# VH-VL binders against q8zy40: the designs that were tried, part 36

Target 1, 190 residues: q8zy40
Amino acid sequence: MIVGVVDYTVGNIGSVLTALKRAGAVPVVVKGVEEAGRVDAVVLPGVGTYEAAYALARQFKEVVLEKPTLAICLGMQLLFESSEEGGGQGLGVFKGRVERIKARKVPNIGWRYTHVVKNSEIIAEGYYYYLHSYGVRWGENEAYTAYIKLEEKYVAAVERGHIIGVQFHPERSGRTGLELIKRFLAVAKR
Short names: E, the ipSAE of ESMFold2; O, the ipSAE of OpenDDE; V2, 0.75 times the mean of E and O plus 0.25 times the DockQ between their complexes.

## First folded at step 11 (VH-VL; framework fv_regdanvimab)

Design e3 (at its last look DockQ between E and O 0.04; V2 from the best seeds 0.00; counts 0 for: pae E 12.5 > 2, placed apart)
Fold by OpenDDE, look of step 11:
Structure e3 (fold): chain C 190 residues (1-190), chain A 123 residues (1-123), chain B 110 residues (1-110)
Amino acid sequence: as target 1 above (190 residues)
Amino acid sequence: QITLKESGPTLVKPTQTLTLTCSFSGFSLSTYGVGVGWIRQPPGKALEWLALIYWDDDKYHTTSLKTRLTISKDTSKNQVVLTMTNMDPVDTATYYCARIEWELLPYYGMDVWGQGTTVTVSS
Amino acid sequence: ELVLTQPPSVSAAPGQKVTISCSGSSSNIGDNYVSWYQQLPGTAPKLLIYDNNKRPSGIPDRFSGSKSGTSATLGITGLQTGDEADYYCGTWDRSLKAVVFGGGTELTVL
């Protein structure tokens, strides 16, 4: 299975590529929508700033709507309606607003227990690695499938059809993250 | 110890179908992320990738030979089979099978190769 | 027909450094990891470099790989007579959905 990793980031996407390979996928870097059209699934990585990422990611909205998608951290955040970070405009795939998190320490860094409240073939409850200063506050939303508890509850995962968003970094979440990626690939292949 | 070994006819007549079998040990094609590919090399020429099959039966073929190539697997026997129809003298080459493996530090590419089997297409 | 381009041959004296280039496009080297294979005379290819610059177990550190843009380079320092072989670059081409190899480079140790 060929998985395109969208390159809209200033940071290194190597860890995502490596994780995808470990999960058994053929990862490729995608820089344009035309290239994205040629892959079986796409990953929106989570490295960089919101504004910079959105400037490039906005062109991939149709790809996200059409292909199995795993959005990671910033990638997930881009899928929402708006953000306090950057210019504030999101892709609007999910309802909600990205805001600066309330926590003892910001950014939230490290392993956090992720509570899954809705059945998912992909998202399993457990510890995942987080690295973020912004997030979506937990609330009533059919797409919200998991949360973490900081000073408040924040969305850890969202799902809508073939689109999966995770606030954590599965590529940095050891076995738990690897297994999640594998499950994503399995579902995406259907 | 991971090993692959190609087997099949070493002489094929033009227009006939070549069937090659890759028998392997030390790994399973039921393992997530594992794949087996076929590569050929005409005498004195470059490597040419032919086909690839993964644990989940996902397959890829070189476009130029797609209509002639079929790759399949028998996981229970640890075998991958390549068939190539309508053989021509130009298809004379050493045929290799090789493993693609993903682990903690995944190898991107063919990390273990068979010794190859030479196939001559001649009347 | 070749998607990746390599020089047909390179040569150097023992102890010297050689580099082998591999030129491709955005759909292959530009966006994907490059592997290098060593093929000694009369033998099957052997994986030499993977993921652009990583060495499998058993490969000495005098072998190195790098990638920039749509090109990759294999470096060999401290050249030895035993390094005389054909070297192939390879990667995945997204547009073709296929593994692609270079034309190979014959390394001669003078």
Scores: ipSAE 0.006, ipTM 0.528, lowest interface PAE 11.2, mean pLDDT 90
Fold by ESMFold2, look of step 11:
Structure e3 (fold): chain C 190 residues (1-190), chain A 123 residues (1-123), chain B 110 residues (1-110)
Amino acid sequence: as target 1 above (190 residues)
Amino acid sequence: QITLKESGPTLVKPTQTLTLTCSFSGFSLSTYGVGVGWIRQPPGKALEWLALIYWDDDKYHTTSLKTRLTISKDTSKNQVVLTMTNMDPVDTATYYCARIEWELLPYYGMDVWGQGTTVTVSS
Amino acid sequence: ELVLTQPPSVSAAPGQKVTISCSGSSSNIGDNYVSWYQQLPGTAPKLLIYDNNKRPSGIPDRFSGSKSGTSATLGITGLQTGDEADYYCGTWDRSLKAVVFGGGTELTVL
């Protein structure tokens, strides 16, 4: 299956391309909506600045709603209503605001145990690699699938249909991350 | 120096409710990443985890006893309270409280333990 | 039935090495960090190893821990009679959403 990785024109997407290949996908780089219309699934990567990523990602909202989507770190944050980072707009796919995290050290860097609250075909409980300064506070929400504990609980994963967002980097999370990507691809084929 | 001490009745009758208090010093449950748990050990038997409470009031209970257990904290008093309903002679054990501390990754080990209190449930 | 399996007892002579195994599953040892506890006769347990292989301050380096797949191992070298104790492994189980302990291993130094 052909998986389009959105290129925000800043940042390095090489790790996510490599992880998709290892998971059995055919990754392609997409920079516009026309290219994205021809892929089977879409990845919003977690590299770049919020401002640069939002400027391009806003054009992809309809694609995200139509196609299986995996949004990673910054990509997940773009799916929320707003963000404290920069001028604050988001795509509004999920309810919630992105804010600077409250933690002993910011950014939150390293392996964190991720608690899964609901049954998921894609998101499994375990350790994943995190690198972020902003996040969404945990709360009662049907779409909020997983959290991590810092000074407060923060959303680690969200799901609605075939739209999946994760705060961690599955492409940097070893076997557990690779298995998550494989499960995403399997669900996306249906 | 970090210390924890269990207190409560040492003898209860079947069907009664047991209330145990963990009083601690040298740390606070208002501190990010800190939790307190309860573990019991029947005479001559293995350790059995019962419940945990964290600084943010998040709580976990062992599945087999979750309908009988309540855990709560009073951060201003440096206390954690465990309540266990419908006591039975099989619940006779030494009850320990213990501290857990997170850094950046959650794990559920107990780094400092109280000396324990023995509770006997007479038939 | 215990979720984590340990041998009920092990023994060795002073100065020798012993290992204690802890067997579990993907939902516990496989995905989570393992801790080990020493319980000397008549006392409360003491944390011996955390995060699979790290020692708290004051634990000598003759105590070691490791993890492979769904199994964890506690190693003790240079055995002393003061090491006679029960040893427990412990970890989180994501399916049970609970802390689980092994059944304990009684170490005898003969």
Scores: ipSAE 0.006, ipTM 0.541, lowest interface PAE 12.5, mean pLDDT 87
ESMFold2 (binder alone), look of step 11: mean pLDDT 91; pTM 0.935

Design e4 (at its last look DockQ between E and O 0.48; V2 from the best seeds 0.00; counts 0 for: pae E 11.2 > 2)
Fold by OpenDDE, look of step 11:
Structure e4 (fold): chain C 190 residues (1-190), chain A 123 residues (1-123), chain B 110 residues (1-110)
Amino acid sequence: as target 1 above (190 residues)
Amino acid sequence: QITLKESGPTLVKPTQTLTLTCSFSGFSLSTYGVGVGWIRQPPGKALEWLALIYWDDDKYHTTSLKTRLTISKDTSKNQVVLTMTNMDPVDTATYYCARIEWDFLPYYGMDVWGQGTTVTVSS
Amino acid sequence: ELVLTQPPSVSAAPGQKVTISCSGSSSNIGDNYVSWYQQLPGTAPKLLIYDNNKRPSGIPDRFSGSKSGTSATLGITGLQTGDEADYYCGTWDRSLKAVVFGGGTELTVL
């Protein structure tokens, strides 16, 4: 299975590529929409600034809507309607607003227990590695499937059809993360 | 110095309700990541987790006793209360409360325990 | 009934090394961090190991923990008579949404 990793220069591509390989996929770097159209699934990776990432990622909205997609951290954040960070405009795939998180320490860095509230074939409850200063506050939304507890609850994962967003970094989450990626690939092959 | 102490009746009749209080000091249950759990241990037997309550009032109960257990907190008093209904001689055990820290570390466990209180259920 | 499995007992002479195993599943040890507790006779349990292999302050380096797959192991080197106690493994089970303990292991120092 060929998986396109979208490169909008926000980092973490190397680790994502490695994780995908370990999971049994053939990862390729995707820099344009045409390339993305040739792959079986896509990954929106990264840690970086929202505005810079959005400027490049906005062209992939149609690809996200068409291909099995795993969006990671900033990648997930880009899928929402708006953000407090940057220019504020998101891809609008999911309802919600990205805002600066309220936590004892910001950014939120490290392993956090992720609470899964909806059954998922891909998202398993457990500890994952987080690295972010912004997030989506938890609330009533059919797409919200998991959360973490900071000073408030924040969305850890969202799902809609073939689109999965995670606030954590599965590529940095050891075996738990690897297994999640494997599950994503398994579902994507259907 | 963090301390926890269990208090309540040491003798309960069958079918009665047990109410135990965990009084703690050295920390606050309003602090992010902090929880207090209850564990019991029948004489000569293994530890059995009962319930857990967190700073945000999130609660968990062991499935086997879920219908009988209620856990609550009074943050202002630094107390956590466990109630267990319809007590039976099989519920005879030493009951512990313990502090748990969540999310700061992957799993910090129950790092401070009370000394435990022995509860006997007998006619 | 028990979600985690431990040997009922282990024994060794002073100065020797012992290991205590804790077997679980993917929903607990597999995906969560393991803690170990020491319970001396007539006392409350004490946290011995957390996060698979980390020692709280005051715990000597003779005590070690490890995890592989769905199993965890407690190691005790330089066994002392004071180590005679019951040892429990514990972790979170994501399926049960509960803290789970092993059945406990009685360590006897010969």
Scores: ipSAE 0.075, ipTM 0.696, lowest interface PAE 3.4, mean pLDDT 91
Fold by ESMFold2, look of step 11:
Structure e4 (fold): chain C 190 residues (1-190), chain A 123 residues (1-123), chain B 110 residues (1-110)
Amino acid sequence: as target 1 above (190 residues)
Amino acid sequence: QITLKESGPTLVKPTQTLTLTCSFSGFSLSTYGVGVGWIRQPPGKALEWLALIYWDDDKYHTTSLKTRLTISKDTSKNQVVLTMTNMDPVDTATYYCARIEWDFLPYYGMDVWGQGTTVTVSS
Amino acid sequence: ELVLTQPPSVSAAPGQKVTISCSGSSSNIGDNYVSWYQQLPGTAPKLLIYDNNKRPSGIPDRFSGSKSGTSATLGITGLQTGDEADYYCGTWDRSLKAVVFGGGTELTVL
């Protein structure tokens, strides 16, 4: 299947493209909504700043609502209502506000055990690679699927229909991350 | 230094509820990453993890006994309490509590153990 | 039927080396940190190895740990009679959402 990876101007999306190919997809780089209309699924990668990414990503809201979507790190954050980092209205697909994390070290870098609270065909409990300074505090929400424990609990994954967001980088999470991507593609093919 | 001690009844009858208290010193459950777990060991048998509770009140229970186990904490008293309902002779074991900490140990490692308390469930 | 499998017993002479295996699956040893515990006769267990291969302070370096795939190994060199004990591996299992222990290995120093 053809998977469009949104390019936020700069930033290294090579790891995402490589991981998608390893998982059996045909990745293509997408810079506009017209190109996104031709793909089977969309990835919102986790590179760049909130402002730069949002300026382009807000044009993709309809595509995200219509096509299977995997949003990674910054990409997940863009799906929320707002962000302290960028000071603007997000896409509002999920309830919550992105804020600077409370942790012993910021940014949160490295492998973290990710706790899955709700049954998911895509998100599995285990260790994933994190690299972020902002996150969404855990709370009562039907869409919040997984969390990590820092000074407080933070959202690690969200799901609503075919829209999947993860705070970690599955493309940098070894076999565990590759299997997550494979499960996303399998569900998206239905 | 860090110590944990188990207390409670040593003899219970079938169907009764067992309540065990873990009293500890040298650390606090208000500290980020800190937790206390319960483990049991039937005579001559292997260790079996039962439950654990973290500083943020997050709790986990072994699947096979989940409906029988309750774990709670009182941070101001430095205590963790395990309750197990509907006791049966097969539950005869030594019960241990142990500290878990993230900062310097794996998420699921148990670095300091109590001496244990032996509970016999009569036939 | 145990989630983690250990040999029931091992033995060796003083001064020799012994290795104790712990076999599991991708949902436990494969994806998670392994710890090892020593239980001397009549005493509570003591943490011997954490994070697969790290020693708490006070544990001599003749105790070592390693992990490969879904299997973990405890190594003990320079065996002493004081090492006679039961040894348990432990880890998290993500499918069970539980801590799991191996069945234990009785070490005899002859």
Scores: ipSAE 0.006, ipTM 0.576, lowest interface PAE 11.2, mean pLDDT 87
ESMFold2 (binder alone), look of step 11: mean pLDDT 91; pTM 0.932

Design e5 (at its last look DockQ between E and O 0.37; V2 from the best seeds 0.00; counts 0 for: pae E 17.9 > 2)
Fold by OpenDDE, look of step 11:
Structure e5 (fold): chain C 190 residues (1-190), chain A 127 residues (1-127), chain B 110 residues (1-110)
Amino acid sequence: as target 1 above (190 residues)
Amino acid sequence: QITLKESGPTLVKPTQTLTLTCSFSGFSLSTYGVGVGWIRQPPGKALEWLALIYWDDDKYHTTSLKTRLTISKDTSKNQVVLTMTNMDPVDTATYYCARIETYTPEGWLPSYGMDVWGQGTTVTVSS
Amino acid sequence: ELVLTQPPSVSAAPGQKVTISCSGSDSNIGDNYVSWYQQLPGTAPKLLIYDNNKRPSGIPDRFSGSKSGTSATLGITGLQTGDEADYYCGTWDRSLKAVVFGGGTELTVL
C-alpha cells in the first residue's frame, strides 16, 4: 500500500511518515496533483496555519474525492466549507465551519477521550492525542462520527465514503492511533 | 549486484499444477518498499503480468487467473513462489520474475517499474 | 479495464529517429507513470524508461520517454542495429491493482 502524504510545507510530517511505515504502508511525499495520482491512498497531515495550508491543499480536492483519504487535524479542517482562522474558504468536502475552540486551555493539547457515535470500520472509541486551537462544533451531520468534550462538543472525526477526517493526531496517539491507521489502510486496500 | 532466477519444471501436463520459484540476490524482500512480480510471455506474444508480492506480504493477482494463481514468499531464503493450477497448453510460455520498487531515484515517489528481471524459464504444457 | 495500445511494428534506417506510441484506453494512464521495456531477441525484458521520461543507469540518452494526457511515447534517436527489439510500455492500473503492458512494438532496423 503506497500512501501519499501531502506536503503543505507548513509543518513536520515526519511523524506521519513514521506512523504509516509502522502500520505497514509505504509512505511517499506528495507535492503535486500528478504525484498524488500515483499513490493508492492519501494523507492530509495537519500542523500549521489554515491559510498557508489551504493555499497548497486546494489543488488536491479532486484527489481527495477520488482516493481513500485520511485527513489529520488541520488536514481535516481543510475539508470543511470555511474557517474562522484567516477567514478562509475550505475544500468544501464536508459541511461545517471551523472555529476557534472554547476550552479551558487553548490550544487543546493532550490526550482526550474520543466518543464515537456512529459505526465505523476505522474510528474506534478511546483516547487520542489532540493539538489544535480550532475545530468544528458538534452538531447534526451524517458525516460526523466522533466528538470530544471541551467547554462544548467538537467534532473529533468525520467520515464520508472513502474520506476520513480526524481532529486528533493518530501518529501521536500510540497504539490506539497506530491501530486506527492500520484500519484505514485495510479499508483503503479494498 | 541484483539478480533473479526462475526455477521449476519446464514440462507440465495438462490439469497439473505449476510451481515456479524465483530465487534472488543482492536485495531482500524484507526491505521496505520492495516487491517481486511474475510475468509470462507466450511464444511470439506480448508480456502478461501475473502476480506481485511485497515485503509486507501484500499480494496482487491478475484478475483473469486469480483463481488459479498463488504467490508467496520466503524472505529467509530470498525466494518467491508462484503456483498455477489446472495448467493448459495455452499456458505455455516463458515465465519471468522481476523486482519492483516503490521508490524513485528522487526517493519520495512510488515507482511501478520492474527494474531487474530474471532470465526467464520456459514452461511447456503438453500431454 | 485499462488497455495500452502500441503499433505492432515500426522501422527505420540506422541513424534515424523513431517513435513508439502507447495509448491508454482510459484516464488511468493519465494519472500514473509509464514505463518502457526493451526486449532483445531471445532475451528477457529490460527496463528502458521509467516514470514517463527517466532513464535507468546504463541507458543511453538517445532513448527518451514522454507522456501527454493518455498517451506515452518512446523516442529513439541515432538508431542502431542493436536497437532491433520488441518494446513494451507498461503502467499500474490503480482500479484493478495490476500491472498492464502494451501489446508490444517490433522495431526493425532497415
Scores: ipSAE 0.000, ipTM 0.540, lowest interface PAE 12.1, mean pLDDT 90
Fold by ESMFold2, look of step 11:
Structure e5 (fold): chain C 190 residues (1-190), chain A 127 residues (1-127), chain B 110 residues (1-110)
Amino acid sequence: as target 1 above (190 residues)
Amino acid sequence: QITLKESGPTLVKPTQTLTLTCSFSGFSLSTYGVGVGWIRQPPGKALEWLALIYWDDDKYHTTSLKTRLTISKDTSKNQVVLTMTNMDPVDTATYYCARIETYTPEGWLPSYGMDVWGQGTTVTVSS
Amino acid sequence: ELVLTQPPSVSAAPGQKVTISCSGSDSNIGDNYVSWYQQLPGTAPKLLIYDNNKRPSGIPDRFSGSKSGTSATLGITGLQTGDEADYYCGTWDRSLKAVVFGGGTELTVL
């Protein structure tokens, strides 16, 4: 399965590439829309700054809507309507606004138990690794499948059809993260 | 140095099952991105790819022979085994195994190159 | 099924240059890297070109490869009688989920 990893040209995507390889995918680096349009699935990685990532990611909106997509951390945040980080713009795939989190320590770093509230073939309850300073407040929404508890509840995962977003880093979440990636690939192959 | 060697029967009867073993050295199937493929060549004819198996046990088979082919590996023995059922005189060929590396080069698609080949073993299916 | 098309034969004099074409589709050559193999009489195939245009160690630079759209080309300059062989292109096909080879091209040095 060929999986395009979008390269925002900022940050290091090496761990995402390695995790995809370990999960059995054939990852390729994608730098333009034409390249992404010809892969089986896409990954929006969670590295770099919001502003730099948005500048490229906005060109990929139609690809994200068309192809199976896994959006990680920053990549998930780009799918929302707006962000108080980096100019406030978003792709608008999911309702909600990205805001600075309210937590005892910011950034939220480390393993957190992730609560799944909707049945999902891809997202499972368990511990995942988090590293973020911004997030989306939890609320009633059909697309919001999982949350974590800090001072408030924040969205940990969102899904609609073949579009999956996670606030955590499955590529850094050990076996539970690897199994999530494998389930994403399996669903994408259908 | 990397080497591969095919072994198995050189003569089989129609309807029998052929089992070929690829024994290799100088690399491991535990290495990320590495695989072993099987290719055959009937006398005087073109190469025909049959199957491959990767380090993670992922497998692919040519569609025309998919129901007749089984490929498996034993990483600890550095071996890959191809089984082909219901042999027919048309299956008479030289059978090769070859190493495959999946590369993620700078660029947008991986490369599929068979960089080291065995010497081949000729299998005759007698009518 | 989709196949890669090569000319059945090509020929040229010693010292001349020759090209061998390989034509496919978006799902194979268009989307994937092309490799070329040389098969001398009575021997196993040998990798000649990988990743469209790269040479493995030991392959002289008079062998070259290129790709444009859904077509690939093997170039051989300074032809020698030892270059008489069959040449195959090969690549991955995403639709078939399989490796595909061209039908082969017999090179004759006259």
Scores: ipSAE 0.000, ipTM 0.470, lowest interface PAE 17.9, mean pLDDT 86
ESMFold2 (binder alone), look of step 11: mean pLDDT 90; pTM 0.929

Design e6 (at its last look DockQ between E and O 0.04; V2 from the best seeds 0.00; counts 0 for: pae E 12.0 > 2, placed apart)
Fold by ESMFold2, look of step 11:
Structure e6 (fold): chain C 190 residues (1-190), chain A 127 residues (1-127), chain B 110 residues (1-110)
Amino acid sequence: as target 1 above (190 residues)
Amino acid sequence: QITLKESGPTLVKPTQTLTLTCSFSGFSLSTYGVGVGWIRQPPGKALEWLALIYWDYDKYHTTSLKTRLTISKDTSKNQVVLTMTNMDPVDTATYYCARIETYTPEDWLPYYGMDVWGQGTTVTVSS
Amino acid sequence: ELVLTQPPSVSAAPGQKVTISCSGSSSNIGDNYVSWYQQLPGTAPKLLIYDNNKRPSGIPDRFSGSKSGTSATLGITGLQTGDEADYYCGTWDRSLKAVVFGGGTELTVL
């Protein structure tokens, strides 16, 4: 299947492209909405600043709502209502506000055990690689699938229909991350 | 420095509720990344994990005993309390509490293990 | 039946090397880090190895740990009479959302 990776022009998406290819997808770089119309699924990658990424990502809101979507790190954050990290406005797909995390070390870097609280066909409990300074505090929400424990609990994954967001980087999470991407592709094919 | 001590009844009758208290010193269960767990060991048998509670009140219980176990903490008293309902002779064991560290400054946040254990308290369930 | 499988016993002479295995599955040893505990007769367990292969302060380097796939191994070299104990592996199990221990291995130094 053809998977469009949105290029914000301010980051390196090579790892995402490589991981998608290893998972059996045909990755293509997408810079505009016309290109997105031809792909089977979309990835919102996690590199760049919130403000820079939002300027482009807002054009893709309808595509995200219509096509299977995997949003990674910054890409997940763009799907929330607002963010402290500049811009202030998000796409509003998920309830919640992105804030600077409260942790012993900021940014939160490295492998963290990720706790899954709802049955998910895509998100499995285990260790994933994190690199972020901002996040969404955990709370009761039907869409919040997983969390990590820092000084407070933070959202690690969200799901609604065909839209999946993860705070970690599955493309940098070894075998565990590759298996998640494969499950996303399998669900997207249905 | 760091110590934990189990206390509670050493003899209970079948069907009674067991309440065990873990009193500790040298650390606080308000400290980020710290937890306290309960483990039991029947005579001559292997260790069996029962439950744990973290600094943020997150709790886990062994599945086979989940409906019988409650774990709670009182941070002001430096205590963790385990209750187990409907005791049976099979529950005769030495009960330990232990400190858990689950956060580390390393890139990996691995299960550190149970690094400090109490000496244990033996509970006999008999009529 | 136990989630983690250890041999019930092992033995070796003073000065020799012994290994103790711990077999599990992808949901426990495969996904998570392993700890090992030493329990001397009549005493509480003591943490021997954490994070698969790290030693707490005060544990001699004769004790080592490793992990491959869904199995973990405790190695003890230069065996001493004081090493006679029960040894347990432990880890998190993702499917059970629980800490699990192996059944224990009794080490005898002949």
Scores: ipSAE 0.000, ipTM 0.571, lowest interface PAE 12.0, mean pLDDT 87
Fold by OpenDDE, look of step 11:
Structure e6 (fold): chain C 190 residues (1-190), chain A 127 residues (1-127), chain B 110 residues (1-110)
Amino acid sequence: as target 1 above (190 residues)
Amino acid sequence: QITLKESGPTLVKPTQTLTLTCSFSGFSLSTYGVGVGWIRQPPGKALEWLALIYWDYDKYHTTSLKTRLTISKDTSKNQVVLTMTNMDPVDTATYYCARIETYTPEDWLPYYGMDVWGQGTTVTVSS
Amino acid sequence: ELVLTQPPSVSAAPGQKVTISCSGSSSNIGDNYVSWYQQLPGTAPKLLIYDNNKRPSGIPDRFSGSKSGTSATLGITGLQTGDEADYYCGTWDRSLKAVVFGGGTELTVL
């Protein structure tokens, strides 16, 4: 399976590429929507600032709506309606607002137990690695499938059809993360 | 608790088809990363892998017997079936089914290990 | 037919250490994790080592595994009479698209 990794960030996407390879996919870097049209699935990576990322990622909204998508950290955040970070405009795929998290220490860095509250073929409960200062506060939402508990509950994962968003970094989450990526790929092949 | 149990005829005539069923409990073959494989062992001989089927219906067969082997699964019944055509006395062996997981630390590998085995069923091919 | 090579037999006295080698190629041991199985007389094989060097629950730390290059090794320390069994290495061969086993090693406790 050819997986396009959208390059809208200033950060290193190497770890995502490596994880995808290890999961059995053929990752390719995608810089434009035309390139994205040639892949089987897409990954929205999670490194960079919201404003800079959105400026480039907004062109991929239709791709996200059309193809199996795994959005990671910032990538997930971009899928929501708005954000306190940057210009505040999101892709509007999911309902919700990205806000600065309330935690003992911000950014939230490290392994956190992720609570899965809805059955998922892709999202498994367990420890995942987080690195973020912003997030979506947990609330009643059909798409919200998992959360972490800081000073408040924050969304850890969202799902709608073929679109998966995770606040954590599966590419940095060891075996647990790798398994998640593999499950995503398996579902994407359907 | 995970268990597997092989069932089927223990005596088969040459040229007939052997059908073995692996019934398992304690896990589901719809679970990601899970597979069930068949292994046989002739008396006093080494283990010989035959076939493997995964949760996603991906199948593998040993090349030497590929034309004779068919592996299938019924997830709802927690069963995996192996058929082997044109049996010969040389196929006399104890046949095992075992659970296999594909979970690996760093790489996607179709083989992790067979962590739970059935007790095996002895199949004799004789006229 | 055998893709992995093991010594046919090894022996040692109780309390001693034995090693069982498993030699393969880049398409199997070189690229994939190795598992070891113990088969006591008259019983089904049991997973002894997985992922080259990991022990399933219930397996004592007397059993160890290692891999280097295209070869793997099973180590058994503090040999006990109950360790007398056949031992098989196994892994995936990417070229054959098959699970492959060694020929087995008969361990005798003297």
Scores: ipSAE 0.008, ipTM 0.537, lowest interface PAE 11.7, mean pLDDT 90
ESMFold2 (binder alone), look of step 11: mean pLDDT 89; pTM 0.928

